# Ledger of designs, part 218: VHH binders against o26223

Target 1, 191 residues: o26223
Amino acid sequence: MKLLWTSQHIKVTVHIDGKVSKMDVLEAIKTRRSIRKYQDREVPEELIDKILDAAMCGPSAVDERPWHFIVVRNREMLEKIPEVHPYGAMVKDAPVAIIVCCDSSLEKIPGFWVQDCSIASQNILLAAHSLGLGAVWTGVYPLEDRVEGIRRLFSIPEHVIPFSVIPLGYPAENPGTRDLFDPDRIHLEKW
Key: E = the ipSAE of ESMFold2; O = the ipSAE of OpenDDE; V2 = 0.75 times the mean of E and O plus 0.25 times the DockQ between their complexes.

## First folded at step 11 (VHH)

Design D98 (framework vhh_7nfr_2; at its last look DockQ between E and O 0.12; V2 from the best seeds 0.00; counts 0 for: pae E 11.9 > 2, placed apart)
Fold by OpenDDE, look of step 12:
Structure D98 (fold): chain B 191 residues (1-191), chain A 124 residues (1-124)
Amino acid sequence: as target 1 above (191 residues)
Amino acid sequence: QVQLQESGGGLVQPGGSLRLSCAASGFTFSEKWMSWVRQAPGEGREWVSSISYSGGYTYYADSVKGRFTIARDNVKNTLYLLMDSLKSDDTAVYYCAKHRYSAFPETQDAFDIWGQGTQVTVSS
């Protein structure tokens, strides 16, 4: 029975009048914070698409692009993630999560996938922030218990390595901004 | 077992009001998006309204917007549909549906559990 989703009626033009506040890249980087509390509000698919687009724009070793993304909106699955990821408690409160994975079969040079997936994960965070969402990077790799937990939960093939779980939502907290610049970490020409 | 049970349907005159209820059991109700979907005789299922976890987000079909109100009581594990200014075209079986995803229902696959439905008849 085809739900006559008359495309016309579901035009809930959710006027997300949310002016996607366009942040410049430096603003996004400097003001981004980990967000672990989320509003009771859905994240539109359009925003997820933009975030994933950004995730795929990062460089990778020899352009190997080893990343895959699992978009999780299923509430039951979101609720199960904390069972295998002890530091992923906030995932159960998020309307959506992105699991960043590496397909090892796509690696051209072994080992650089960690950098590649890190870049993708960071781009997800920055893009989310620039779009008015909050997110947090919850590490999966290299902890074996987390890797296997996520693998089993999502039936991820053995050649694919879950790397990070990133819950996203409209932020229900404001941790504020902080200055993380440390000149003592800068060395000129030599250590 | 996950279960949804609708109630509150009946026969009403045009312009009348009804309040539907859906009792949920077998899952954490407060952690699920919920919707009302209706099916008129000889027609397909039509989405009516959706509500987020705590009711912070609500959606309505254009056909019912301004007349119907979706609400929920997470303490009572109950979903509601307040129907005002009922019209003959509102005649249908009304189903309570549990969302599979934490999102607006874009497709039929958005729902994984359905109630048995309650009949609403609007007739003079």
Scores: ipSAE 0.016, ipTM 0.281, lowest interface PAE 7.6, mean pLDDT 88
Fold by ESMFold2, look of step 12:
Structure D98 (fold): chain B 191 residues (1-191), chain A 124 residues (1-124)
Amino acid sequence: as target 1 above (191 residues)
Amino acid sequence: QVQLQESGGGLVQPGGSLRLSCAASGFTFSEKWMSWVRQAPGEGREWVSSISYSGGYTYYADSVKGRFTIARDNVKNTLYLLMDSLKSDDTAVYYCAKHRYSAFPETQDAFDIWGQGTQVTVSS
């Protein structure tokens, strides 16, 4: 059976001995785009589990692993997020969102939790993409009004810092991929 | 003027091998994903293989996996398709195509520049 372009779409059948063919890591990094439009389709819990497993695989400062994740599927809560997070309008249309948080009581070296939670957030984006989902990172920290709004909305304790809100779902848009390599940003040996 | 020119097609017996070449000009070849696409008589176009801009990643249709190898030479601005263990089902015109975006070709619109094609015929 051949793969043909029918109605201008490629229909791909994957044949793997005991495994499902998945996107390679460099391909995932290069082709991931922010997706802000989602199908009206639930995301299975097992995919969220895989995404969060990937998020926790990131390195952290002195292995402090300060991250916590809130999985939000409740429609009313998702619809309230844009009220405290301007320009997070797409969150209300997502079937699920993940809030990445820092538990400051887990910090072993002060201030590196931002890098740690950024790594976890990027891994969420890549894992979602590799599983056929679309996602976008919407910033919370360091914008104090957003931090306070999200904290209040989800009853997040004062020692826990909401870092990002990541809506995700099966994509309903395809913005394409860009080649962004720029040799002028590379400096050998010194600036 | 942007151009893709295929060569290396011909008549070959089943089980034989061919090497297709595609010379590129008029664009920055080393920054673009490239593909081979084929069209058998009376049929639609079928994606065969893709290669990333550096050549670090290659992708194949199930029908050719293990038999065909895509490669590129960014110094010579040339794309290759090394075909081995050819079957009668491989008979087609083979096109070299430039990707519009650095992405898997989900639709025919994924390609903005096509070569004129080279005929491959597998016949006993």
Scores: ipSAE 0.005, ipTM 0.161, lowest interface PAE 11.9, mean pLDDT 85
Fold by ESMFold2-Fast, scan of step 11:
Structure D98 (fold): chain B 191 residues (1-191), chain A 124 residues (1-124)
Amino acid sequence: as target 1 above (191 residues)
Amino acid sequence: QVQLQESGGGLVQPGGSLRLSCAASGFTFSEKWMSWVRQAPGEGREWVSSISYSGGYTYYADSVKGRFTIARDNVKNTLYLLMDSLKSDDTAVYYCAKHRYSAFPETQDAFDIWGQGTQVTVSS
């Protein structure tokens, strides 16, 4: 599978099984859904590299970029994630998962690593969607039991905090569309 | 008034034992990870041990592992450090520190509230 960029860099052209599709940024944001069912089909390394490149392009507080990523393809390890993450049952059925981590030694402003890693996680979801993949953000931080469970399972060092586990693959479900725009949540000039 | 107050320091002989306490007030103690950090004369701060908000997870620096035990009492809002087999290298001011968020502390910036410290001297 190949990714082609338009001259405007607003739309992404993706080659999927010999077909070409285009998705603009707003369409990608509005149509991305959490995908928890995956085809029994491996995701090429090139696509993972593109997703991680997008993850690292997010803004970060004082440009600290504290994120690190663990790419998990080992089925035995994926099957153990639900043991330490109660809402991560779908991870065992995914061909690959990305664990978003914070290396706290890179943190320049206390606490902003949470926002930095949230941005990285969302960029992973959007990039995966734009490339024809499905993914879901399963929360790890700030739930103490999940953080320490994931840390022990993947031998994550003490100075690194696991933030999220994002399984991804070719989607085996097509959730319905959602209209989430709520004008009552928009306040002009004052509350 | 958010406050941490240590007690239990003192002079002890090598191989001896000591129990430090830290009384917490002004925040929901049971929701916060807590740590002990020490500073030897002329040295920087060194992380010693951390405990999760529930007490279910504990971590220790390699220099104290197997000799120190961190514990907490969430009913009494008190953190403890039980020190056994003390060595001269353990001589330091010991500080109680509250984590800014419920996670293992990676840097000193992970702490937002510090106690005043209690002196531990290991000498014969």
Scores: ipSAE 0.000, ipTM 0.253, lowest interface PAE 13.7, mean pLDDT 84
ESMFold2 (binder alone), look of step 12: mean pLDDT 84; pTM 0.859

Design D99 (framework vhh_7nfr_2; at its last look DockQ between E and O 0.01; V2 from the best seeds 0.00; counts 0 for: pae E 11.6 > 2, placed apart)
Fold by ESMFold2, look of step 12:
Structure D99 (fold): chain B 191 residues (1-191), chain A 124 residues (1-124)
Amino acid sequence: as target 1 above (191 residues)
Amino acid sequence: QVQLQESGGGLVQPGGSLRLSCAASGFTFSEKWMSWVRQAPGEGREWVSSISYSGGWTYYADSVKGRFTIARDNVKNTLYLLMDSLKSDDTAVYYCAKHIYSGFPETQDDFDIWGQGTQVTVSS
């Protein structure tokens, strides 16, 4: 089927059967932006599986791997998240969100679970971007009211700590690349 | 100041090949996604192909899949379209276009700079 662009609306279909392409890792890191507007379009389970596989590839303190993930697609649950997470308003408009959690019973080095879950969260953002999706990290930990609100909403047990909520979907915005390099943050040999 | 200049169009027989070039100036070419878009007489513009800033991601319209190859040279600031197995339906003015943002284009408003176009005519 031939697709044509007009001044208002165009439908575009892409097929990559012949030449397989993948995003370069530096391109992904440099071009990833927080995306807070999403198309009303389902995200296939296969893509969520790929994203979570990538999340679990991150390093962790002494290989403790304390992370667990809750995949939320239910509209009523997504709409309730902003009630306990006031700066997560965009979550209600996402087709899916991933809640990154720490199971404290898996912790081997006290306190490093924050770094571990941060790594998993960033990998979710990069993997989503590489798959043509947009995402944003919304903070839960260490804000006590958000932690307890999310825990109550999703019946998360007391030994499990919700760390971040990451809504994602096909982007409905494209904010472009920023140049954030700051040489004054680089110190050679010593401070 | 900011400019895209296409070249390489012409008259070719069905089944023939053609290589289009697009020279870019006035912006950081190596940081931008680029596309080829075509317009046949009396029709709207049709997206043909897109390439990420590094060339790691390429996308093609179904109508050209397997026949066209998009490429870029970030040292020479040049975008290419290699067209093989040309058909009469490929007759159009071909434009290169600069994406405003990264990612797959949804509408013409995702491009802020267009070339003047180069004519490709496929006839027997």
Scores: ipSAE 0.005, ipTM 0.152, lowest interface PAE 11.6, mean pLDDT 86
Fold by ESMFold2-Fast, scan of step 11:
Structure D99 (fold): chain B 191 residues (1-191), chain A 124 residues (1-124)
Amino acid sequence: as target 1 above (191 residues)
Amino acid sequence: QVQLQESGGGLVQPGGSLRLSCAASGFTFSEKWMSWVRQAPGEGREWVSSISYSGGWTYYADSVKGRFTIARDNVKNTLYLLMDSLKSDDTAVYYCAKHIYSGFPETQDDFDIWGQGTQVTVSS
């Protein structure tokens, strides 16, 4: 992917003189930001498929892989999400959202589905970023009112738990990067 | 121009009722969460109530829960605050405010547009 975009505040340049720069894993991790403003532009199905493939590649407790995904492109449905999720306003403005769910019938070890679905959610964010898209994780579980609101809205069965709602799109904002390294949180050999 | 204009304040006796209105212009009102915020004499701003863009979700400060009702009319681009059982502690300038993001406001910085305010005085 060749990316050349500038904003009034941020400039990103790809050097092309015989070697094309690719975003490596560390660069993706360090430069991924929550994106809440999207272009009025559809995300190709091929990119969603790549993102979901990456989501399913996460480690899972006892390899239980309890995740299921709902892909929402319908504008009417996207517009209803903020009504059941108070901090999900940006979802109605996104061209697509992914709802990460846990099928409790696939759970082999109690309680680890939360970690499994967290890993899947983070992989969605990183994969989207690596493909030139913006996304944000909006929390559903463990807030019972949001869980039941999303369940009702998307006809999710009782044995399936909606975990997160992740709107995605081509970014219409560029917040820049953060340096979050804090050596005071690193303890050598013991606390 | 984006603006909010409050009206309906005034002097009322304890136990009385008032209806505040906020006329919105310059933005798509039906797409925005709205709040009422008040400021009593000599005090900071206190969040009172919020309403979702559809009116399907409403939130209230504990001090006004059961006495105040927030409502909206998306055809008229107007926000309302219906105040019942008013107390002297409700005396304040009441502002309507437009949310930057949907949902419960975490700080005053979560609003980008404020009205000029309308004075409510509860006094015998």
Scores: ipSAE 0.000, ipTM 0.120, lowest interface PAE 17.9, mean pLDDT 82
Fold by OpenDDE, look of step 12:
Structure D99 (fold): chain B 191 residues (1-191), chain A 124 residues (1-124)
Amino acid sequence: as target 1 above (191 residues)
Amino acid sequence: QVQLQESGGGLVQPGGSLRLSCAASGFTFSEKWMSWVRQAPGEGREWVSSISYSGGWTYYADSVKGRFTIARDNVKNTLYLLMDSLKSDDTAVYYCAKHIYSGFPETQDDFDIWGQGTQVTVSS
């Protein structure tokens, strides 16, 4: 049974004027794109707070909530991140970045922290988008060189694992919408 | 197969210049810090220079500071060492080395892949 999904072109209206466009959850999910170009505009602290609040609202294994967040606004530090993250070039152009970390001492079940921090990271992306910001997930874990690079740069304790670096800012690009639905990836009852 | 291959070595007079190249293959070159290390006859390996992913960060041993320049071309997967004002004490086999981690190397154990080396001889 081929589910006939009509590709509704969701027009992502990027409100340039900082007006928080109210997006429903499905709209936010479907229209979110990785944004790697940012305006020369500061992100208000209020928006970062909202994003971090959202980041902490995701589920975690046995409610372990192992995540920590480093909010980086210092220009010098932002400019250093690309030197220890080979795909972090856009971070130097962002007004702010959030580094998502796991405190291993908070884990109740080993290994689920990756899922927990992934959920947190995704919530950051969705929240940012819903608030009219652009963001991109730059992976740190599980690549050891990136993990250690970020660790050293920010003096992160050994028991804390850098997971992702997420630059944020008002978007200076509009990559458009993508239809990522693939019915071939859906199996009914059996493979 | 992961490989580093140095070239550009040779005989040069004191005060002369050389340009070493290191061709990288078998890994994503742009995702690794790189270094030059040299070994003079009868001596241990000496760190010479290091460079970050993008080349924004460079480090030099005091012995070569102001004379040598490390560079990289991530499109060509090539590491370079520009050597100016060469001295007799610069005579050594020069090795290209891949970092395991991002950051300044502290020990030889911070490298996992080495080239075969290229001979640099500075002599009058």
Scores: ipSAE 0.515, ipTM 0.794, lowest interface PAE 0.8, mean pLDDT 92
ESMFold2 (binder alone), look of step 12: mean pLDDT 85; pTM 0.865

Design K1 (framework vhh_lunsekimig_d3; at its last look DockQ between E and O 0.77; V2 from the best seeds 0.00; counts 0 for: unsure alone 63.6 < 65)
Fold by OpenDDE, look of step 12:
Structure K1 (fold): chain B 191 residues (1-191), chain A 122 residues (1-122)
Amino acid sequence: as target 1 above (191 residues)
Amino acid sequence: EVQLVESGGGVVQPGGSLRLSCAASGFTFSEYELYWYRQAAGIERELIASITSGDSTWYVDSVKGRFTISRDNSENTMYLQMNSLRAEDTGLYYCAAEYSETFYGSPTFDYWGQGTLVTVSS
């Protein structure tokens, strides 16, 4: 079984066995959109593995790699996430979500973990897109109510900080592509 | 010019129903997450319902089972069907919109309406 997903600029063919048409990195970056509507279709574990592999390939401060990932497929848990994250409504409608966390005990330099986990989160989004999936970054940190909500819900220890919740699934929407290039934000040699 | 205009507010008795509308213009409506807030007298503004660009909905517990949020992208309008209204539902109701490529999710949204007053009283 093949699923074709077409955007304005790209065509992605996703196979049930996890094989997908290849897109280059620039195409992935430029055509990626937040996806909040998903098909009633399970995401193969193989794709999640590839996404997580990509998530761990980014740089980190002094190579501290402080990230941890909670993969959530349980429907009850997915449905509970919006209770503590009101802006994550789509999570309950996704077949799977990845919670990106920082283990503070792994930090070598204080404060850079936000960048590390951001890189990991963005790689998740790009990898998902390149694999014919849709995803969205729902921010958890630095909002205390969301951080503690997710912490309690998933029994995350105090030294581990929930950073983002990223629901994933086969997309059931096509929001189109954007052109966000702004030459006014580019300065040559000096401001 | 970007506008969000709420309508449908009024005075109703307990147990009554109202349907609020939020008419949007000046931006790509379909690419925004939409929210209903309300503010009762002397109380901070609270989020009561949301609907994503993918039609996922969220409700605060106090309105679950009574309120229904929906959107019509063809009409650039969001709705809030309010049934079984209670005195505690009295307040100024605001619609808000946040661009879909944001990830912060804050009460500081891109756009706010001016609000429509809902009064539930005997």
Scores: ipSAE 0.729, ipTM 0.878, lowest interface PAE 0.7, mean pLDDT 91
Fold by ESMFold2-Fast, scan of step 11:
Structure K1 (fold): chain B 191 residues (1-191), chain A 122 residues (1-122)
Amino acid sequence: as target 1 above (191 residues)
Amino acid sequence: EVQLVESGGGVVQPGGSLRLSCAASGFTFSEYELYWYRQAAGIERELIASITSGDSTWYVDSVKGRFTISRDNSENTMYLQMNSLRAEDTGLYYCAAEYSETFYGSPTFDYWGQGTLVTVSS
């Protein structure tokens, strides 16, 4: 265990390129946790726009960027998600959810869209955390029943694949920090 | 050592009630998503109820309004209150847990219990 690598739930002010931030990138990455309990409070559209902008800024295989996003705020629709995704119970209690989709018509290299959509999903989680929100990634692809259930519920075309459902809100829980650094997983020069 | 121990099963008449308990040890209980599964003879295990680390609950349609899942993080225990029991509720009941930083969701679990038998019969 290295002290400098331990996550901390303390606001840090850093000076970067003449600007000040309340949470640096490393702190955000190390302190982000999956959040499944939300305050009964609306998330402003401006914050969702910032999150989606960040989601589209990740690297993509041959820059295909196959991401499409469905923003769900309708309470009735949020309440129906657990009916087709049994392990997404918390979605019905969230003020908003983002469904990350792959438009296969944008795919340039077969199979790499999974990494593309994983990058977009992680960027949503990290951006939400940096903005004071909590979120969790609930998996859809590659589980056929979940893929088809979400597709039917949101009228998603056959050439578009729902990848993840990410509920978001102001957090009503604060799970502890994680210390995950494992030097046994690092090999110098060779395996 | 990681352990999940179910209790509270037994024989009950139709319309009766039972409360199942799942006692956990060896892990940080509050950081796990928790599940009750049921297995009848010759049938694959079915998810019947779940409770998230944030206390959101899910139930399969056949038990909605009759069963109530709850958790007590201070006691490291999950419960299933079963009311208005029917013959179709007969089966071996398993508790299971999955770490909260997962994006998969069950049926793959970090931990499974041994099961507790519920028999609804006249």
Scores: ipSAE 0.690, ipTM 0.853, lowest interface PAE 1.4, mean pLDDT 88
Fold by ESMFold2, look of step 12:
Structure K1 (fold): chain B 191 residues (1-191), chain A 122 residues (1-122)
Amino acid sequence: as target 1 above (191 residues)
Amino acid sequence: EVQLVESGGGVVQPGGSLRLSCAASGFTFSEYELYWYRQAAGIERELIASITSGDSTWYVDSVKGRFTISRDNSENTMYLQMNSLRAEDTGLYYCAAEYSETFYGSPTFDYWGQGTLVTVSS
C-alpha cells in the first residue's frame, strides 16, 4: 500500500487485502432517502462521532456555529419522543436519535441560526447515509407544540431551541431512488 | 388527481367493532406517511393513529389496545380496526397522507379524505 502524490495530478490509491471504496458525494446526495425502518442493531459510538464531526463541518453565519446536539440512546426516552412529537412514530423503533439544537446565546447575526442548524441537519443525513445508515429529519422548529414538547422532555433550557430530531439506524427498507431533476427550475442569467 | 376515500363507518352498539378502510389513488401509496384523525361534533380533528412508510405505529392514549392501524401498499389501502367501541368514539373519521421525503411531518389539506361516520349508539 502506498500513498502517491505528484505535481501533475492528485491520485490516492489504497490497497490492503481487498478493494477499497468510498461513496461519492454526488451519489450520496442523489441516493439518500428518508429511512423509517431500522434493523435491531446497535449503532457504534464511533459512527455517531463521525456523523457529528460531519455535522459541525458545515458553514455558519459569521462562523457562529450555534449548534448543539443531544444524542439519545436510552430506550425509554426514545419511546417518549412520539408522545410529544406524534408524527415521529419511527423514533421509538430507532437505536439512536440526534436532536439538533440552537444555543441562542451563540447567535451573532439574528435569524441565521435556522440556516445554520439546517446545514448541520442535512450533513447528519448525508454522513449517516455514507456510513451505511438510514436516517430521517423529523421537524421540530418552528412548530411551537413540538419545540415545547421536546424542550420539556429533555430539560432543554429556554435559550436553547430544539430544531430537529433525527432517528437513525441500519436501514431495514430500501425505498429506491428518484429522478427529480427539473430543468424548468434553472434560470440562466436572470429569473 | 389525488384521492383518499374512507369507508366502513356505520352505527354500532357499545363494545362492537368496525373496520375502516382508506383507499388511495393518484400517488405511490407506499411512499407516504398515513394517518387517521377523528372529529366529534363541534370539536377539532384529533390525530388518533399513524403508520409510517416503515410500518412504525402510534396511537393516542384513548384508543391504545382497542384500535389497530395497518396498511396494504399492494392494494393502496390503509385500515383501522376498531374494537371495544365506546360512545366517545363517535365521530367523523378521516384518513390523511404526507409524502415520506418531508421534514414537515404533518398532513396538509390536499391529502385528506372526506370522512366516514362512526356512530356508537346505546
Scores: ipSAE 0.548, ipTM 0.811, lowest interface PAE 1.9, mean pLDDT 88
ESMFold2 (binder alone), look of step 12: mean pLDDT 77; pTM 0.763

Design K10 (framework vhh_lunsekimig_d3)
Fold by ESMFold2-Fast, scan of step 11:
Structure K10 (fold): chain B 191 residues (1-191), chain A 122 residues (1-122)
Amino acid sequence: as target 1 above (191 residues)
Amino acid sequence: EVQLVESGGGVVQPGGSLRLSCAASGFTFSEYELYWYRQAAGIERELIASITSGDSTWYVDSVKGRFTISRDNSENTMYLQMNSLRAEDTGLYYCAAEYSETFYGSPDFDYWGQGTLVTVSS
């Protein structure tokens, strides 16, 4: 059982609420979808901890590791996100959201914190998917109105930049999988 | 060539019904989140209804129970069934499409239609 264009597969075993599931890394990457509809069910703290552990394991420019995370479970706060972020109207019913932030005082190389926070955001999406959850990355930086709105709503200091808001929960939709491989984007030996 | 073309607008009396269609071409329709926006004269454009690529729906409170959004991926078409129409439903109705895996989000959608006018009057 192999994909036609792949010579190797990496198998990962994950513990979920005392149960064991098995997901290939390539399968996780290819089957992850943005989920915007969630069950009315809480997400255990243990799963959030696993997701945030994975978020911090990505590569970082000159090991600056500038990320900080805000975990939001308070219903009143989740319901206020749409007031400062257009996407929030569709995600306000999520049981929890993670806000990925950059502490600019930790930046060692100008501008690379965006890549650090992007990597952390994608790791959150993949980890959530591997644990049976659904999530969606809603962009904050570099849109100044969203940055300022999220900063005010969550009392974020001026030296910290909110980067993304990621609502997550048990999925209440299944959009299926995609086939996005485009060989015309691959150049061998030269452009 | 990418297009979203709305149709089905017209003049209808209060309490009447109307069905709007949004025909899409030039992209993989099934992979897009789809939206109906309404813009009345002198009022900011507002989101009325949406349907995800996974067929989950959302409605603004003023139209819940009266409007129904649906999609037909085989025909590359989105619909808005409008029942029990009120004078305040008058406006230019736009369809919009946004890639399901975007991390940007509104208000700048990937694709917008030209709009179709709905007038509720006696």
Scores: ipSAE 0.541, ipTM 0.738, lowest interface PAE 1.4, mean pLDDT 86

Design K11 (framework vhh_lunsekimig_d3)
Fold by ESMFold2-Fast, scan of step 11:
Structure K11 (fold): chain B 191 residues (1-191), chain A 122 residues (1-122)
Amino acid sequence: as target 1 above (191 residues)
Amino acid sequence: EVQLVESGGGVVQPGGSLRLSCAASGFTFSEYELYWYRQAAGIERELIASITSGDSTWYVDSVKGRFTISRDNSENTMYLQMNSLRAEDTGLYYCAAMYSETFYGSPLFDYWGQGTLVTVSS
């Protein structure tokens, strides 16, 4: 499967089950759900490339862009992730996972790399959803046991911090859309 | 009101078996990640088993091969089948739930049941 438009066109149209579809940004944000059950189908490299392109397009503090990504397709490695991340059991059943990392040597101001990597993680989830895939963010940082477990498993150097593990694939579950709008959380002019 | 109720605990000899149940109400069960935790005297609560909405399971090494976690979404119930029980398995067993739209993964205390006591005694 190929994207019909390049990133230069700022529009993604992809064949999903033989049909051409497009998703509005608001629709993507409102209908995205965490997906933990995947079809036994490989995700094409071209879709992973598009997801990672989108991941890198978020704002970052002073444009430091500290993210690095590990793409994991090896079944044995995916099966080992739950051994160091007990709340990531579904990772072993996914066809692929993306590990979002921070290269601390690229950090220009202390602490903002967390926001930078959070934005990249959310962009991965939204891009995956827009391409007909399901994904879930499993948290790694700031939990030291998970950070060190993932570091050792993937030979990540000391100056690089694993932030999140995001398994993804074609969804085998279809949770409903959430309705979370709460006007009581909106304050006009002042608290 | 979110409620989790554990049952099935009791006194058993080493090598015996017990099946724990966790009955849930007050939420959409199928949208929750489910967990069994164990609390022994003087030790913090330990995650021993989990099951995702997609039926993926995890076990702590000490119970792997002896315990089996399962869920029945039609009955809003989670189970823990415990075989080949050891003295070290003695403790209060808690079920817990965490809504699927989380990146933290670990349940907070407000989503835990009251606990059921398992005593493995010679």
Scores: ipSAE 0.619, ipTM 0.823, lowest interface PAE 1.5, mean pLDDT 88

